# Designs tried in a protein design chat: VH-VL binders against o74797. Part 32

Target 1, 157 residues: o74797
Amino acid sequence: MGKFALNLNAELTGVKNLAPKDEESFYYAFKVQCSGCREIHDNAIEISRSETHSIPGSKGEANLIWTCKNCRKTCSFVIEGPFSPYNDSQETKKVLVLECRGCELVEFIPQGEWIANGAESNTLFDEIVLEDDWYDYDENASSEVSITNLEWSISKA
Below, E stands for the ipSAE of ESMFold2; O stands for the ipSAE of OpenDDE; V2 stands for 0.75 times the mean of E and O plus 0.25 times the DockQ between their complexes.

## First folded at step 17 (VH-VL; framework fv_zimberelimab)

Design v06 (at its last look DockQ between E and O 0.89; V2 from the best seeds 0.78)
Fold by ESMFold2, look of step 17:
Structure v06 (fold): chain C 157 residues (1-157), chain A 124 residues (1-124), chain B 110 residues (1-110)
Amino acid sequence: as target 1 above (157 residues)
Amino acid sequence: QLQLQESGPGLVKPSETLTLTCTVSGGSISSSSYYWVWIRQPPGKGLEWIGSIYYSGRTYYNPSLKSRVTVSVDTSKNQFSLKLNSVAATDTALYYCARYIGWQFTGDSYFDYWGQGTLVTVSS
Amino acid sequence: QSALTQPASVSGSPGQSITISCTGTSKDVGRYNYVSWYQQHPGKAPELMIYDVSNKPSGVSDRFSGSKSGNTASLTISGLQAEDEADYYCSSYTSRYTWVFGGGTKLTVL
């Protein structure tokens, strides 16, 4: 129930503006805990700005309407505001806010493709995967680049 | 009992567009808990998911086919359709329509009802 | 593009147990517990045998069971019978409401 912030702390070497590759159609994956039965579900849910669903019995809309398999409580999820590109190497920063009814966000899974630029070169890196440390080479800067030691956290907003 | 039935031409020339229709009977296509799906099986080969549609019109496609495929729904006729552009011999297959149960509504994920399939041959 | 790898064929004698593997990746079989198995007899549409890794729909024999470990799911058929001779396909959810199927396994009952 309520608003949740997704936070990132990562070590950036030679890159800036880390963000989802196509944010409008990006699917954010979270493990969740149902507020009704307190079950933490094995399968992550997926939330995207491109999904718009009418909330039953309401004039409101959500990016996901999800029913807990265990207790059948219905939950809704809304992405609020844009993803904030991450630039603050080794500092914890809020990057996304979500409104959740009926369950809590307990873990973010950084699946999908991410995008960043070379810090001084603006070389485009648009095939970044963040489930492990990421390494590449910036041809325009003649240097190695990386995104390492990723720590995702969720806090109540 | 819910039934799905494919219909379409059977023979299509190369470079043309294949159009198939699936008619749903014994139930409504306007269900908020299901997706309507196209799956194909080339002769002697395995199954390939093509694409899915929710009754609101939202579609999802196999990335390998997405540039050529369109799935649509006609709720007034209780039907959904497949269009596959620029067909080639490799598109020769048995085409199935199916119903998919979505994890967001039930917590389960599977295809529970299938049509009998319709063979489409691409030949000049 | 089959994203899931199955053996092309397996065989067993009546009464024996056999196992069919389905190997995917950390983006499908390894990520979600949305794996299902389908049996297809010659000339017939596929029929659901196992869903959500290990669940059976009503009417499916207790001789069929499913499991997974890491990126590999398995279908086990115990007490093999002549009627079990068929093609078997696995499928997995991959994200963004997309699915992949295995290439299929022909089971021969000797």
Scores: ipSAE 0.681, ipTM 0.860, lowest interface PAE 1.5, mean pLDDT 91
Fold by OpenDDE, look of step 17:
Structure v06 (fold): chain C 157 residues (1-157), chain A 124 residues (1-124), chain B 110 residues (1-110)
Amino acid sequence: as target 1 above (157 residues)
Amino acid sequence: QLQLQESGPGLVKPSETLTLTCTVSGGSISSSSYYWVWIRQPPGKGLEWIGSIYYSGRTYYNPSLKSRVTVSVDTSKNQFSLKLNSVAATDTALYYCARYIGWQFTGDSYFDYWGQGTLVTVSS
Amino acid sequence: QSALTQPASVSGSPGQSITISCTGTSKDVGRYNYVSWYQQHPGKAPELMIYDVSNKPSGVSDRFSGSKSGNTASLTISGLQAEDEADYYCSSYTSRYTWVFGGGTKLTVL
């Protein structure tokens, strides 16, 4: 069907280079809408760059092959490029691009652990959870750090 | 009718490696709709998921055991195996192999077929 | 991964209805409709009783039902029978093809 972009807008305080922890094996979770029956699936799908599956009837491969439980339409998902670390606080930036066939991405679920560096100290924070606002302290910079007001959006790429 | 059967030594010494094999019959491991799973249950205690493997060789491990666990698959023998390194008494358990339904294929996610389990005791 | 919280034991008389709760978090039970329940008799392997919160496999008695609200899933057994005496485990998909089980509940039929 097309390419979708995952966009992030967040307020970064004292941190930079926000990205998934172990991006290669990171599972990006999305709510999806089947282009066949137009149902939005209740459970988020998970897509990882490390996953590879043969597309039925094609020579191509996808990171995920998913079948709609309602109409049995098959969807394929491919992560097209690397995650772009987020650095532009309070600006909406494209952080990931996916090609989706048979389905549309409708919502991103920020599961898993994320990483970031202290803006000044470069201290690695590698246990960041983004379901809610995140707060910590940079011992090396002697300053509070946070990631707040996260807004994830999906657009056509 | 799908059947799973665990096999391996019932006694392992501390610090050694526990090795078990699950033999699948009545169905093929080379199915894109399922994952193959190891689950254990210490005596008198609850169930713990250890790890899963896809027919392609892709593995998924319990984070608490990841550093010690290796799951492998042999499609030619219709078997998959578990290796647990550096065992301790706490690894004494009934070990089950099971089939896991892939949510991406069915929209469901659960363990439907189980082996009868094999007891592995860690003792010097 | 911490186990899902189940009551250690429940009891009921024949014919009664009992409910076993399974409490997780917003990252497992609350996140997915991938909660399943397993029955385990002494010396036997677990058997799937409920999947995806409320679905029953073929062959499972209609006395078994499942539901979920928030981070808590529930297994209800109506018309309790002696054969229902067993251990019951809930499980939930968490993420990235990982699973967590409940601590188990011993059901005694009085």
Scores: ipSAE 0.816, ipTM 0.928, lowest interface PAE 0.7, mean pLDDT 96
ESMFold2 (binder alone), look of step 17: mean pLDDT 90; pTM 0.899

## First folded at step 18 (VH-VL; framework fv_zimberelimab)

Design j01 (at its last look DockQ between E and O 0.86; V2 from the best seeds 0.82)
Fold by OpenDDE, look of step 18:
Structure j01 (fold): chain C 157 residues (1-157), chain A 124 residues (1-124), chain B 110 residues (1-110)
Amino acid sequence: as target 1 above (157 residues)
Amino acid sequence: QLQLQESGPGLVKPSETLTLTCTVSGGSISSSSYYWGWIRQPPGKGLEWIGSIYYSGRTYYNPSLKSRVTVSVDTSKNQFSLKLNSVAATDTALYYCARYIGWQFTGDSYFDYWGQGTLVTVSS
Amino acid sequence: QSALTQPASVSGSPGQSITISCTGTSKDVGRYNYVSWYQQHPGKAPELMIYDVSNKPSGVSDRFSGSKSGNTASLTISGLQAEDEADYYCSSYAGRYNWVFGGGTKLTVL
């Protein structure tokens, strides 16, 4: 049980404010380890701010209630605080915090679409895929833009 | 003994709204372990997931259809429905309702019970 | 999202083994072990034959087996029988509460 932080280190060229597209409905995917049986599950779970579920035996709510297939332990996940847009190129920064009960986050899967702004032009790039290096061109700034050397990590918050 | 049965008009005019209902028997829609979905199959083609709904009303839609699709649930009637707006000929298909096993609850993801399907033809 | 890729048709003689491939991407088949296979006879609804890559529901013949490597899942039918003649569809969870299906494979038993 505890809080986990999602951290990002990436090289930003010509862009700023890297964040999930439609963050409220964005699904953050994580591989998790069950604290009960210690099994790491191959399939990632997905957590979104848009989802709310009642925690069994509690008055509390979670963004995801997940049951371990192996030992049947129930885990709850809550996204805490807003996403922090990434702007610190080549520095590791905490971008998201989650409260996890019953499970631990072990790996982030950077699925989905992301957004960013041109560093100078503020042009919106809203179809960024971060599963690999991303390259584009800022017409307004007449310059190439990219997001490269992406490193995601999980730490205790 | 779980059974799903689709019902609705077999013919819809272009630009109109397709409405189908799935009646579930032999089990309750108000189960925390399942989602309830719609899947269609154009004639001679493959299967396409349309959308799913949880008994709480939480919906999930195929991104390609999201703007036109509404799935709803009526737990009191043990039914869930599909509405597809602005239909075109390409929406002609056999429409299935199906039960989906939720990965959150079971660790698996599949459709185990299917209705017999209902053909919906879009034609003027 | 694009449909999963299956061969349009496969054929085999009774008693033989055939394999149907299902090729997806790193975002679906390659990412999740949520691959399922469905058998569909003419005029019938699809029936679940394999789930979670290689698991069989109760009642499904042990002649059916599933596997996955990389972005490709496979359905193998051993000891082919006339009754196996049908269309087969693969499916995969594709993340973000999205599901994709294959285009289907027509299996003919010669």
Scores: ipSAE 0.852, ipTM 0.931, lowest interface PAE 0.5, mean pLDDT 96
Fold by ESMFold2, look of step 18:
Structure j01 (fold): chain C 157 residues (1-157), chain A 124 residues (1-124), chain B 110 residues (1-110)
Amino acid sequence: as target 1 above (157 residues)
Amino acid sequence: QLQLQESGPGLVKPSETLTLTCTVSGGSISSSSYYWGWIRQPPGKGLEWIGSIYYSGRTYYNPSLKSRVTVSVDTSKNQFSLKLNSVAATDTALYYCARYIGWQFTGDSYFDYWGQGTLVTVSS
Amino acid sequence: QSALTQPASVSGSPGQSITISCTGTSKDVGRYNYVSWYQQHPGKAPELMIYDVSNKPSGVSDRFSGSKSGNTASLTISGLQAEDEADYYCSSYAGRYNWVFGGGTKLTVL
């Protein structure tokens, strides 16, 4: 197939529109498995819209061209379509689609900075980190806010 | 054999712009597998990565220096350059250029060739 | 301030083993296996000794080895010799095509 969906289920309290900060330059990190040799690699790869590379022998471009350390097979990764801001607290929703050739995406690592707004106040939170549960205070709503119980999953799209 | 050599002024006044050039010989800067970086070493202190460039012109910078630094490449001269604006005494250091392989090309990533370094002193 | 913390100095007698530590964070040493060690003799450029945590380039002595646990990488030199006296630096990939380097360790052979 080659297409993979990144899905999120998280508990949102007092916030909405969870998305990567500066999505165009955001680096999505994934653990990958080579389709040729089936090796699951120790180091995550990083894919960003800001990285554009010509695919050898093709008119196409990819956001990452990566060579499997174990079998030397060349893999390509393309981010397809926009990131869909997450709003549906405690529901699993597709937030991103990637086209992958030569490798499968097996785990998402939510590194980097994320952005959200206060659900009623629109207070900006633009330095959110999601490697653990996140808590803050919305001064405009006089309420605590949080993003907790994050479950990332990858499915074939 | 691939060699890297830094060149530029040894003395720069505060608030001026430091410009250094790295000349690459025995190999091509227009290599699809390599990045070209600048690293500095203040007297008696450790190494600090400043920034890197791919031959296409794509740059990456240390966040602590990003507002003051520009790295550029001139493939026709087989050179890449560092510009550091508004220098202060704390920018006094031995400046190295170096080559490294990106993790996406071989599955390894490390700095394999270094210049000899050039000392830059910032003093009035 | 170096991004990676190393001891300022280490010493050992000829024939002994010594270990130099390099402590980073969960965003560099703890996340990626792109950790390298460089040897620098006075007046000379750094030279690669270990890459990808534990790999040796051709020509580097079997006396040098590298390892990592958690956020800390280690360089071990066994059978210490006078020519090993130098400064040693670690480096780590830090994500988003960024690099961090250590403060350096001066090794003295007694």
Scores: ipSAE 0.757, ipTM 0.901, lowest interface PAE 1.1, mean pLDDT 92
ESMFold2 (binder alone), look of step 18: mean pLDDT 91; pTM 0.913

Design j02 (at its last look DockQ between E and O 0.74; V2 from the best seeds 0.00; counts 0 for: pae E 2.8 > 2)
Fold by OpenDDE, look of step 18:
Structure j02 (fold): chain C 157 residues (1-157), chain A 124 residues (1-124), chain B 110 residues (1-110)
Amino acid sequence: as target 1 above (157 residues)
Amino acid sequence: QLQLQESGPGLVKPSETLTLTCTVSGGSISSSSYYWVWIRQPPGKGLEWIGSIYYSGRTYYNPSLKSRVTVSVDTSKNQFSLKLNSVAATDTALYYCARYIGWKFTGDSYFDYWGQGTLVTVSS
Amino acid sequence: QSALTQPASVSGSPGQSITISCTGTSKDVGRYNYVSWYQQHPGKAPELMIYDVSNKPSGVSDRFSGSKSGNTASLTISGLQAEDEADYYCSSYAGRYNWVFGGGTKLTVL
């Protein structure tokens, strides 16, 4: 079907290299639309780089094979390339690319824990939750840090 | 008529490893539509998901138990097992094995078949 | 994940309707329509009564129904009967291939 890009725009204060914690095993959650019946499913699917499944009728593999409950169409999802750590505060950047067949990504749910480094101190913040604005303090830099105004978007890659 | 049956020692000493096996009958564990799950219930308390395994061997663990839990599957025996290391009194519970309907396969999410449970007491 | 919140106990007379609430968070009950309910009689394994918020497995009485609003799912038992006396547990998918359960509700039929 096509490739989709996950994009992030956020205001970074005092931090850099925003990325999923344990990216290899991180589950990226998306709401999807079935290209078969065009239904947008209320429940998000979850895709991890650590999972690999054989695509039925193909020699290919996918990180997730998902079946639409409505029309029973099978969708496959492949994460392409590594996550690109987000560093460009207040700019929209592509952070992840997925190949999707049979479905389209429609919404990203930023669940899970994320990591970042202090911009100056390189202090590791490894318990960042991005479902809302995040605030903390960098003791090494003696300054407040935050990630705010998060905007996730999906585009064609 | 799928049936699940837990087996293993009912008594484990502190710091030892709890090992349980779930034997599945009336159906194959090698199904692409299900996960096989361990759930426990401390006496007088609620249910707690421990871990799950796919027939391929892919495992998922409760974060609170992840460091101590290992779930394995033996498709040839139609069994899957639980190992819980470094047990303490708080690990005393009725342990259930169950089948979970996978959302990615069916669009549904629930535990439809349960074993009768086996009580494991952690005591010196 | 923390357990879902259920009332410790509920009671009703035969023929009445009772409702058991199951309160989670925006990350589980509020996020997914993957709430299920289980009935457990003393000395028995839990039995699935409702799945996906409101769906009923074959063989389950039509007296059982489920709903959800916000972060709270509800199990309603109408026409309460003596055999309904049991513990009831809710469960929800919690994302990242995790599941959470409620603390359980003891239903007494007066």
Scores: ipSAE 0.704, ipTM 0.907, lowest interface PAE 0.8, mean pLDDT 95
Fold by ESMFold2, look of step 18:
Structure j02 (fold): chain C 157 residues (1-157), chain A 124 residues (1-124), chain B 110 residues (1-110)
Amino acid sequence: as target 1 above (157 residues)
Amino acid sequence: QLQLQESGPGLVKPSETLTLTCTVSGGSISSSSYYWVWIRQPPGKGLEWIGSIYYSGRTYYNPSLKSRVTVSVDTSKNQFSLKLNSVAATDTALYYCARYIGWKFTGDSYFDYWGQGTLVTVSS
Amino acid sequence: QSALTQPASVSGSPGQSITISCTGTSKDVGRYNYVSWYQQHPGKAPELMIYDVSNKPSGVSDRFSGSKSGNTASLTISGLQAEDEADYYCSSYAGRYNWVFGGGTKLTVL
């Protein structure tokens, strides 16, 4: 059981407010390790606020229910609070909190589309992909922009 | 023994709405373990996932069809349905309903029961 | 609208081993170990042969096996028999509760 924080450290050039494009429908992908048998799942799991699933034998709900293929223990995951937009270039900051039961979060995989604004211009960049370094041009600021050297980490609260 | 049976019109005119129903027998559509799925196969072509529904009403759609597709569930009749708007000749296909098991139940992911399929022809 | 690429046809003689490929992308086959294979005889519904890349459901012959490397999954049928003549489809999870299928491969037993 426990709360896990997702942390980001990235080099931002010319952009601010890095966040998921549509937080309500965004799927956060994680590699997980079963707390019971210690096996790492061979598939990343996907957790979204838009998913609500009844916990078997309970009145509670979770954003994902996942069963360990090795030992059959059931894990549940709940996103707690909003994603905190990332602004502090080259500083490690907590951006998301999850409550996990039965599994530990091991690694974040930055799938999906992300959004940011030009730091000076507020130019909208809403098709950002972060599985690799991202580069673009801010026409309103007449300058190149980028998000590079991404380091995602997970800490236990 | 779980069985799925598609029903609906065999012929639909272009620009009209196709409506198909899948009747589930030998099991409950209200199960929290399963998703109920529409898949189609154009003549001589491969399979295409259309959309899925959970018994609570939560839906998932193929992005290429999302603007035209509605899937619904009626738990009191043990049925789920497909509506495809504004059909064209390219929507001519054999339409299957199927059951999907997700990682919630066993950690696995596959379609374990399929209907026999119903042919829908879109023709003027 | 098929997102996964399969050869249109393959053939083999009884007793031979054949392999059917299924090539996707880094967002489906390359990302997830949720690849399934379905056998479809003429006039029949598809039947599950392999799930989770390499697992066999109860009742599926040991002659069928599955694997993947990178963005390509493979179905191998050893000891080919006449009843194996059918269409074969791969499927992969594509994230966000979406699925993609292959265009199908016609297996002919000579």
Scores: ipSAE 0.481, ipTM 0.819, lowest interface PAE 2.8, mean pLDDT 90
ESMFold2 (binder alone), look of step 18: mean pLDDT 89; pTM 0.888

Design j03 (at its last look DockQ between E and O 0.85; V2 from the best seeds 0.82)
Fold by ESMFold2, look of step 18:
Structure j03 (fold): chain C 157 residues (1-157), chain A 124 residues (1-124), chain B 110 residues (1-110)
Amino acid sequence: as target 1 above (157 residues)
Amino acid sequence: QLQLQESGPGLVKPSETLTLTCTVSGGSISSSSYYWVWIRQPPGKGLEWIGSIYYSGRTYYNPSLKSRVTVSVDTSKNQFSLKLNSVAATDTALYYCARYIGWQFTGDSYFDYWGQGTLVTVSS
Amino acid sequence: QSALTQPASVSGSPGQSITISCTGTSKDVGRYNYVSWYQQHPGKAPELMIYDVSNKPSGVSDRFSGSKSGNTASLTISGLQAEDEADYYCSSYTGRYNWVFGGGTKLTVL
């Protein structure tokens, strides 16, 4: 039933190019609402480019085929295009687009590991966890770095 | 009724490859709703998930074993198999095959059928 | 080696209730409701007793129940019987189609 954009607004201090550590195999976690019965499910679903499944009754494939436990409607999710590395500190930017049929994305949960570089030093930070604010030290820049005040939002594209 | 049966050698020498096969009867391995799973139980320890395979060939592995493990499926024989490379004494265990349903198919997720297990001893 | 912590043993007399705990983390038991319990009698394969925290498959006695709070799941066996003497294992989904098990609990019926 349509395209959804995942948007990020975060305060970047001393880092750039915030993105999933391994985009191809990364699992994006979302809470979803079934379009059929309107139930919001407690367990998040997981969508990854590395998962490929045939869509029932179609020639196409999806990254996840999911059946609503409450009403048994089948939903499909496709990641469209790459994750756009986030650089625009304190500006809301579209970072990912998904095509979702049968379900709506309600909430993004930033599980997994993220990657960024020192803004001037290019120091690699490849074990970033974003479920809360992240702080570290850039030895090459002799300065503290952080990713804070994360606001994830989902909009209809 | 669905049955799973492990087969393979009971004794394997250190540094060699352990190969086990699970034969599925009373049901089809080609089901779109199930994963086919290897789990082991070392002596005096609990259960350890090794890896899973979907009938299409898609695999998932325990990160601690990923560098040494391969799971494969042969849908024409209704079988799936485990290869564990470079075995050591710590790989001595009861090895089970099992079936599990993923949360995406029914909203439930659990291991519902298990084989009886086969003991594999790694020694000279 | 397991990510889930269970007591090594628990004991009770016939007719009593006992509880077996299974403690994980905020990334498994605390995050997902995909928690299961398995009973294993000597020389037998594990058998599913509880799935999705608290659901029972057909044929499992009403004496078995499951729950969780925070990062800890619990299996409760009421009206303890001699046949309940077995090993009990919990399991949890950990994300990305991965699973962990507990180390197991030996239940002794006195």
Scores: ipSAE 0.752, ipTM 0.893, lowest interface PAE 1.1, mean pLDDT 92
Fold by OpenDDE, look of step 18:
Structure j03 (fold): chain C 157 residues (1-157), chain A 124 residues (1-124), chain B 110 residues (1-110)
Amino acid sequence: as target 1 above (157 residues)
Amino acid sequence: QLQLQESGPGLVKPSETLTLTCTVSGGSISSSSYYWVWIRQPPGKGLEWIGSIYYSGRTYYNPSLKSRVTVSVDTSKNQFSLKLNSVAATDTALYYCARYIGWQFTGDSYFDYWGQGTLVTVSS
Amino acid sequence: QSALTQPASVSGSPGQSITISCTGTSKDVGRYNYVSWYQQHPGKAPELMIYDVSNKPSGVSDRFSGSKSGNTASLTISGLQAEDEADYYCSSYTGRYNWVFGGGTKLTVL
């Protein structure tokens, strides 16, 4: 139980403002550990700001209510605050904060599409896949752009 | 004893809207543990997921069909529906409604109950 | 999303064991253990045979089994019987509340 931060360290070349595409509806995928039975689940859970669910036994709401298959403990996940676009190349920065009850975040899976702007041209790159290093070309800046050496980490917030 | 049954017109003209309804019996569509799904199968071809809906009305669509698909739910009638706009011949298929087991509830992900399917032919 | 890759057809004699492969990617089959298999007889709706890679629903014969390695899931049918002749489809969760199916495999019992 507690707040967790998603951190990103990446080398940005020629781009800035790295963020999820359509962040409101973006699904953040995490592998989680149940705080009840301590099992780490192989299948990632997915959390989106667009999802809202009533927390059982509470008047509160969560972006995801998840039940551990092993011990049947219920976990709630709430995204807190906005996504912080990543701009600090080669520095570890907190990009997202989540409140997790009943579970802990273990690993982030960077699925989906991401966006970024040309550092100088402001050209929008809106089909970035971060499963691996990303390379493209900025026609307006006449230069190659890339996002490489991606390191995602989870810490207590 | 859960049963799903598709209903709707078997023939739709190109550019028109395909509308189908799935009637659920033997169980409540308002269950918080399931999603309700449309899946289609063109003749002689494989299965394609179209869209899903939660009892609350939350929908999820196949990206390839998202711009044309609307799924809705009527809890009072224990039904959910599919609308597919601007149909073409390629939309000719056997359309199934099905129940999906939600991974967030059970830790599993599969379609366990299926309707018998209804053939929809797109032809002028 | 592209369909999962299955062999178009497989065949076997009664009593034999056959395996149907389902190849996806690191983003679906390789990422999730949410692989399911469905049997479809002519003129019938698909029926769930395996879920979560290797689990069998109640009522499904123990002749059916599932496994996964890397990006490839497999359905094995042992002690092949005439009634097993059907089309078989694999399915995988792909994230973000999306699903993909295989192209299907026609199993012929010789």
Scores: ipSAE 0.876, ipTM 0.939, lowest interface PAE 0.5, mean pLDDT 96
ESMFold2 (binder alone), look of step 18: mean pLDDT 90; pTM 0.904

